# Ledger of designs, part 14: VH-VL binders against ADP-ribosylation factor GTPase-activating protein AGD1 (AGD1)

Target 1, 225 residues: ADP-ribosylation factor GTPase-activating protein AGD1 (AGD1), of Arabidopsis thaliana (Mouse-ear cress) (q9fit8r1to225)
Amino acid sequence: MHFAKLDDSPMFRQQMQSMEESAELLRLRCLRFYKGCRKYTEGLGEGYDADIGFVNALESFGGGHNDPVCVAFGGPVMTKFTIALREIGTYKEVLRSQVEHMLSDRLLQFVNGDVHEVKEARKRFDKATITYDQAREKYLSLRKSTRLDVAATIEEDLHSARTTFEQARFHLVSALSNAESKKRFEFLEAVSGTMDAHLRFFKQGYELLHQMEPFINQVLAYAHQ

## First folded at step 19 (VH-VL)

Design r134 (from r127 with heavy chain D31N)
Fold by OpenDDE, last read:
Structure r134 (fold): chain C 225 residues (1-225), chain A 122 residues (1-122), chain B 112 residues (1-112)
Amino acid sequence: as target 1 above (225 residues)
Amino acid sequence: QVQLVQSGAEVKKPGASVKVSCKASGYKFTNYYMHWVRQAPGQGLEWMGYINPDSGDTNYHQNFKDRVTMTRDTSISTAYMELSRLRSDDTAVYYCARVPWYYDSHGWFDPWGQGTTVTVSS
Amino acid sequence: DIVMSQSPSSLSASVGDRVTITCKSSQSVLFSYNNKNYLAWYQQKPGKSPKLLIYWASTRESGVPDRFSGSGSGTDFTLTISSLQPEDFATYYCQQYYNYWTFGQGTKLEIK
C-alpha cells in the first residue's frame, strides 16, 4: 500500500488527489502508446502478408524444382530461401501476437480497468462525502431542546453516513494503490517481455538465414564469374 | 457542561510506566476523538496521539509510537494514556483534549483536561 | 511535518494596546475542498490548560471576547487583540490540524 497512514486528513485527501492526477496522466500516456502499439501490430500483420506475397511471387518465378529458370537461379538455394522466408514470416506473426498480448492488452486493461476503477471509486467517495457532510451538519445543528427521538435519529444517520464514507474512502485508496502497483511492475514486465520477444524474433531469423550463408556465397561467387 | 477530568500527579522513576486517565462528561464520549498533548516545563505543546473512543482505533505520533498506548473504557467515558520506559525528558504536564469536529480525525482541541503532571526522577 | 513558526516569541504591551501575533506554516493549511484553513489559536495562562480562542483561522469560539480576531490564509496567519485587557496577558499558540497536529513555539505576552 502506498499510504503509510490512512488517517482522514486534508493532507491525506490531497495526496489521494495527487495520485489520481498522476493516474490520469498515465492513462493518457497509455492511450497514446496503445495507439502506437496497435499501429505497429497492424503493420506487422500487413508485413507478414507482404512477405508471403513475395515468397509466392518468387516461387512462381522459379517455376518449380525442375524448371530451367529455377535451376539457373540456384534451384535448391532458392527453395531453401523461400522456405526460410516463410518460416520467418511465422516468427513475425508470433511477434505480433506477443506484442498484442503482452503490451497492448495490458495497456488497455490499465486504462479500462485499473484507472477506470479509480474514477468510479472517486465518484462514490465524492457522493459519500457530501452525504456525510450533510449528516454532520444536521448533527451539529442539534439543540439541547431537540427531542430525544429526533436527536437519536440524526445521530444514527450520522453514523450510517460515516460508515458509507469510510467504505468509499477505503475503496478509493485500494483502487489507487492497485493502480500504483501496476505502474511499478506491470509496465516493466510488459516492456521487458516485448524486448525479449523482439530479440527472439531477430535471433531466430538470423540463425535461420545464417545457415544459408555458405550457399548464398557460392551462388554469388558463381554469378560473378 | 463539557468537562475532561484527569487523574492526579504522578512521580515515577526512569524505566517505569505511567498511566494517566481522562474522564469525559457532558457529551457523548464516543462521538469525539480523544487526543493527548504534553508540555514540558517552560516548553511548548507536543501532540502525542489520539484514540477513537468508539472503535478503539489509535494514531500515535512517530516519536511515541513504541512507548505510548492509548485505551478507553466506554462504560465510564474514560480515556487512558500509558507511557512506558519513562525518561527524565518525559517530565511534563500531560493533557487530554477533545476534538470538537464530530467523527473527524482532524480538528481543533476543545476542551482540554486540567492536565496531569508527570515527574520522572531517579 | 508541518512546522509552525510564531512571531514574536515574546512581546511587552500595555493595557489598551493593539497586539498582533503572527503564525507561519511551512506549508499551506488551506483545504481546497471546503476552502477552510485548518488553523487554531489557543491562550494559555500559567499553570492552566490551553484555551481555544479561534478555529478555522478566523472563527471565534463561543465566549471569547470580540477583541480577539484571527485572520490569514494559506501559510500566513495573524491573531489580533484590538484592545489589550489585563486578563489577556498569557502565552498564545497557533496550531495546525491540516496534517496531524503541530503547534507554534508560543508567544508570551507580558505587561510592559
Scores: ipSAE 0.625, ipTM 0.825, lowest interface PAE 0.9, mean pLDDT 93
Fold by ESMFold2, fold request of step 21:
Structure r134 (fold): chain C 225 residues (1-225), chain A 122 residues (1-122), chain B 112 residues (1-112)
Amino acid sequence: as target 1 above (225 residues)
Amino acid sequence: QVQLVQSGAEVKKPGASVKVSCKASGYKFTNYYMHWVRQAPGQGLEWMGYINPDSGDTNYHQNFKDRVTMTRDTSISTAYMELSRLRSDDTAVYYCARVPWYYDSHGWFDPWGQGTTVTVSS
Amino acid sequence: DIVMSQSPSSLSASVGDRVTITCKSSQSVLFSYNNKNYLAWYQQKPGKSPKLLIYWASTRESGVPDRFSGSGSGTDFTLTISSLQPEDFATYYCQQYYNYWTFGQGTKLEIK
């Protein structure tokens, strides 16, 4: 991610091009990863919908307080089961949202934003390079006999072209450094955060069901009597 | 019209230092990079480093990095090269040379100074 | 550093002869972005400073006689003197300015 020397040179230009090629290769991988993430989060969303549908069906089967089916299933304990199942579905929806925000959105920003900025900065740099080289050639061709007003205009254009060129060069370097930083830090952080989100999802699910274990045993013991 | 005029020959003892001057005329001194090249007796040309006269930024060849200092005085359009801890194998002609491409260190050399002979003997 | 190798180290020729000096770089000095070869040729007479002959491998400097020409690309370059003159007695150097600055070892030209 780091330029060894910022002087413009053939080696510096090659380093920039190498970083641009690396960013484009990563863009293609990010696009594939984004597609996978989108399919995964869509699956979690459908799973949440299915969880709610299952719980609704179980609640409807149980009926109200005086319903014979409700009495047969232990009433208040079965209500605890349907509440727990609904909570597990909620944990799945939280996981879906976290994966979307922490990973999917960041992948899309890199593809559509950060790499696009590199490409735009390259276009501006190439344009500024052409203008600067043309101004340099005019300055090289100045003769002692050149009119003072023409020479002054050539020198003014040269200074302006150099300023624009250096600004464009620095902007391209900055865009490339930003993309390289995303490779090293943000994607590692995003993947690690996604793993943590899965850890918390399973931990919350386990803790909830662990709390239900006495009620599960209660119902099983009741059913065997 | 464009010319580089260097300081005169110097005789030094081992361990001493030498500072060679190169006065530019006929062009805007700060618009062009200045390089230093040396040539030992009967041998070829060896690049030593450059200075940007506008910024004062320098770049030295690895072989001289620890012993060379390149400076300039823009008020008198003069570049300097100082080589310290002289050895007998530093006996050479030392040239300044301009890159005639506006504000670019990477280019050919035109013109060259007339050269400064530095002799290192005990 | 890019190593520049010249051939021959010395040669003798008669006035009017065609003389060819070759220069090979250890890596390419062609910059594809601008399509330029970062190579120059210099003439140095005894006791004098080097004098520029050719830059960008093939562009002759103003005031250099037409008998001097440069050719080649990438790693292989040639300086040609088409009709040797007595004043061409000198040592000739190639130089790359692509990555740092290195010179060939020189080619001493003697007039028979």
Scores: ipSAE 0.556, ipTM 0.791, lowest interface PAE 1.7, mean pLDDT 89
Fold by ESMFold2, look of step 20:
Structure r134 (fold): chain C 225 residues (1-225), chain A 122 residues (1-122), chain B 112 residues (1-112)
Amino acid sequence: as target 1 above (225 residues)
Amino acid sequence: QVQLVQSGAEVKKPGASVKVSCKASGYKFTNYYMHWVRQAPGQGLEWMGYINPDSGDTNYHQNFKDRVTMTRDTSISTAYMELSRLRSDDTAVYYCARVPWYYDSHGWFDPWGQGTTVTVSS
Amino acid sequence: DIVMSQSPSSLSASVGDRVTITCKSSQSVLFSYNNKNYLAWYQQKPGKSPKLLIYWASTRESGVPDRFSGSGSGTDFTLTISSLQPEDFATYYCQQYYNYWTFGQGTKLEIK
């Protein structure tokens, strides 16, 4: 957007308001998404806990360190399987952490940081606008007969109000542009990173179990005898 | 007290250029946007563009963009409008007009210059 | 551009008459943020430049007689001259300054 070509005007103000409305709608969607993300990562954590519980139960069913029946038929192989299942569990915990950092944290930053800055910038802009309009009305009302000291004060207030107004306008435009930029790129990156984290999780799990395939087939073949 | 005084009437041939001046007095020239408006004989008013006399930035109506140049000299509080490649339908009275709302291009016009008649004829 | 349509195009009236001139815009010129109508009225006598009468749709410029008043909002506006005087026979223009600057085609007020 080329700011040097845009004057303060009704159309410019309407564009800013439209961008503010868009940012607020996005904030509400981000908050709902954040809550869904939190439920998802909690589910992954519960799934991890369940995985560990399953492996512990399997180990306990196999008996103590000296159960002759279990040792004779597959203790070392079953131990390798329980070690593999624990590793898959750790991959799930890594996925949970990655989703939290890549997605949840960014959603909160947008909601609590970027949109909050837009709201603060709007407040400062509205206050500066009121002050500036009042100063312009006083300046419009000046007469040739107005006392020189009163006229000088009105003129000084006008220039000060204009400076504050332009600074507030710039800050509001900058806050809106920042929020719009994050809408375009940051969320795409966050969602894409989450998908990549899932890809890596499944790839690691597959590769681990793939190297277990001979042992799986061996146990299945033995069980069908 | 606030006045806009324009240069005198001009007669031009088609294809020529005209440069109209508008000298401001009675106010701080750089505080207010200056617009140019023309009026063909027996016709209404047509906005041509504006200049910010402080920065020199301009905005031209699409119909004039390729033929009009608006400038100013802040040292003598004077705005200029130059229209090139004149045609017979450019025959009109050309006005400068100030927006009295401080530092805002979007406002009413007060005062207007007295007008400059430009006649384009063979 | 926002098109400004004036009605009537010409009007004959007598000294002392009450006259009204209407102006309609193709788009609202009311800016909701500041609640102002970006609309002005001008008077133009033959051979003279336009003279400001009304700005912000209803605010009379300093030195304009009380018989001139402006009203309306959004797209529909009216200039009223409550008791016509000999010096009021002129052409009247409305103008919007909301988005660019456009004028009505004018209303010529003549002596009947």
Scores: ipSAE 0.607, ipTM 0.841, lowest interface PAE 1.6, mean pLDDT 89
Fold by OpenDDE, fold request of step 21:
Structure r134 (fold): chain C 225 residues (1-225), chain A 122 residues (1-122), chain B 112 residues (1-112)
Amino acid sequence: as target 1 above (225 residues)
Amino acid sequence: QVQLVQSGAEVKKPGASVKVSCKASGYKFTNYYMHWVRQAPGQGLEWMGYINPDSGDTNYHQNFKDRVTMTRDTSISTAYMELSRLRSDDTAVYYCARVPWYYDSHGWFDPWGQGTTVTVSS
Amino acid sequence: DIVMSQSPSSLSASVGDRVTITCKSSQSVLFSYNNKNYLAWYQQKPGKSPKLLIYWASTRESGVPDRFSGSGSGTDFTLTISSLQPEDFATYYCQQYYNYWTFGQGTKLEIK
């Protein structure tokens, strides 16, 4: 929602409030999604650790030594498998990092940055509004008998309060506009990027394992004889 | 007494421009926005825009944005509304009216000028 | 733009009559912050400029006779003249100043 006009009016203020409410709802959704993302990336990290652990265990068993046991297991082939599995583990880590950077960090930035700025701007605006209201009341309370110097001071204060009010208003509008912009584009980009990261992950893994297929078949054929 | 006194009636040809003046008295000129409203014969009231006499900032209705210019001379407490590229449907009584800038965000019109009749005829 | 609709467009009445004019806005003109209705009523006599009667929907302007009263909130508003006087025959306009400024089409009050 873009403000077509920036003229201060009750309608304008209502629109601002509506946008703030929308931003708050989005904030809550972002937080929930962030939690899900965090669990996922944590799982990927644990999976990576487990992958490396498995590779190390396999290597210790028969994939990295020149002893009779390793030779019996087809030493060179086992080494190929361990190398491939280790590489696949690295793909998982890359995926984890991409999800964290492209999605989790962006969600958090929206919550702690963009929406936070809206809230801070609102506070400033509310404070400025109160000050402006007070200054206005003082001005309206002036009597014809009021000393000219006093009246002048009160008028000056009113003008100053208005200026501050307007500045606060524009800052809030800017913050809201920024948040709205993020709503439209940031999340779609983040999600689509995440999907692409997954696609790359599976493609790389498949290609690598496919290269191992002849060796797998060779060993299987031998074992079934 | 607060008064808004407008300039006299104008007769213009299509395509011409008209400039109406509104002189304020009895109050601090810069403490009130000056609005302009027109009324075609037998029709209702149409808001055109306003000027902040203090800053000179203006806000025009979209229907007039490309043809209307509002100005002020603070030294003589006078606001001006110029409408260019006049058409027959611009024939109307044009009013100035004040709204306080300090009282809330928006307000009512009080008082009004006596009106200026602008007739556009070939 | 907020559209203001008055009813009736014209009304004939006699001196002493109670007259009611209705104004409806296309959206609420009640501001939640201050709980005020941004609505005004004006009287316009032929060849004269509009005169403010009521602001904030129900506050009578200084110098306006007590027989004039405004009521309503949100989208529905009413101007009431309790006992019509000869000088009250005129056109009446409602106006919102909630979002910019728009006027009703007017209600012409004529002598019966």
Scores: ipSAE 0.633, ipTM 0.826, lowest interface PAE 0.9, mean pLDDT 93

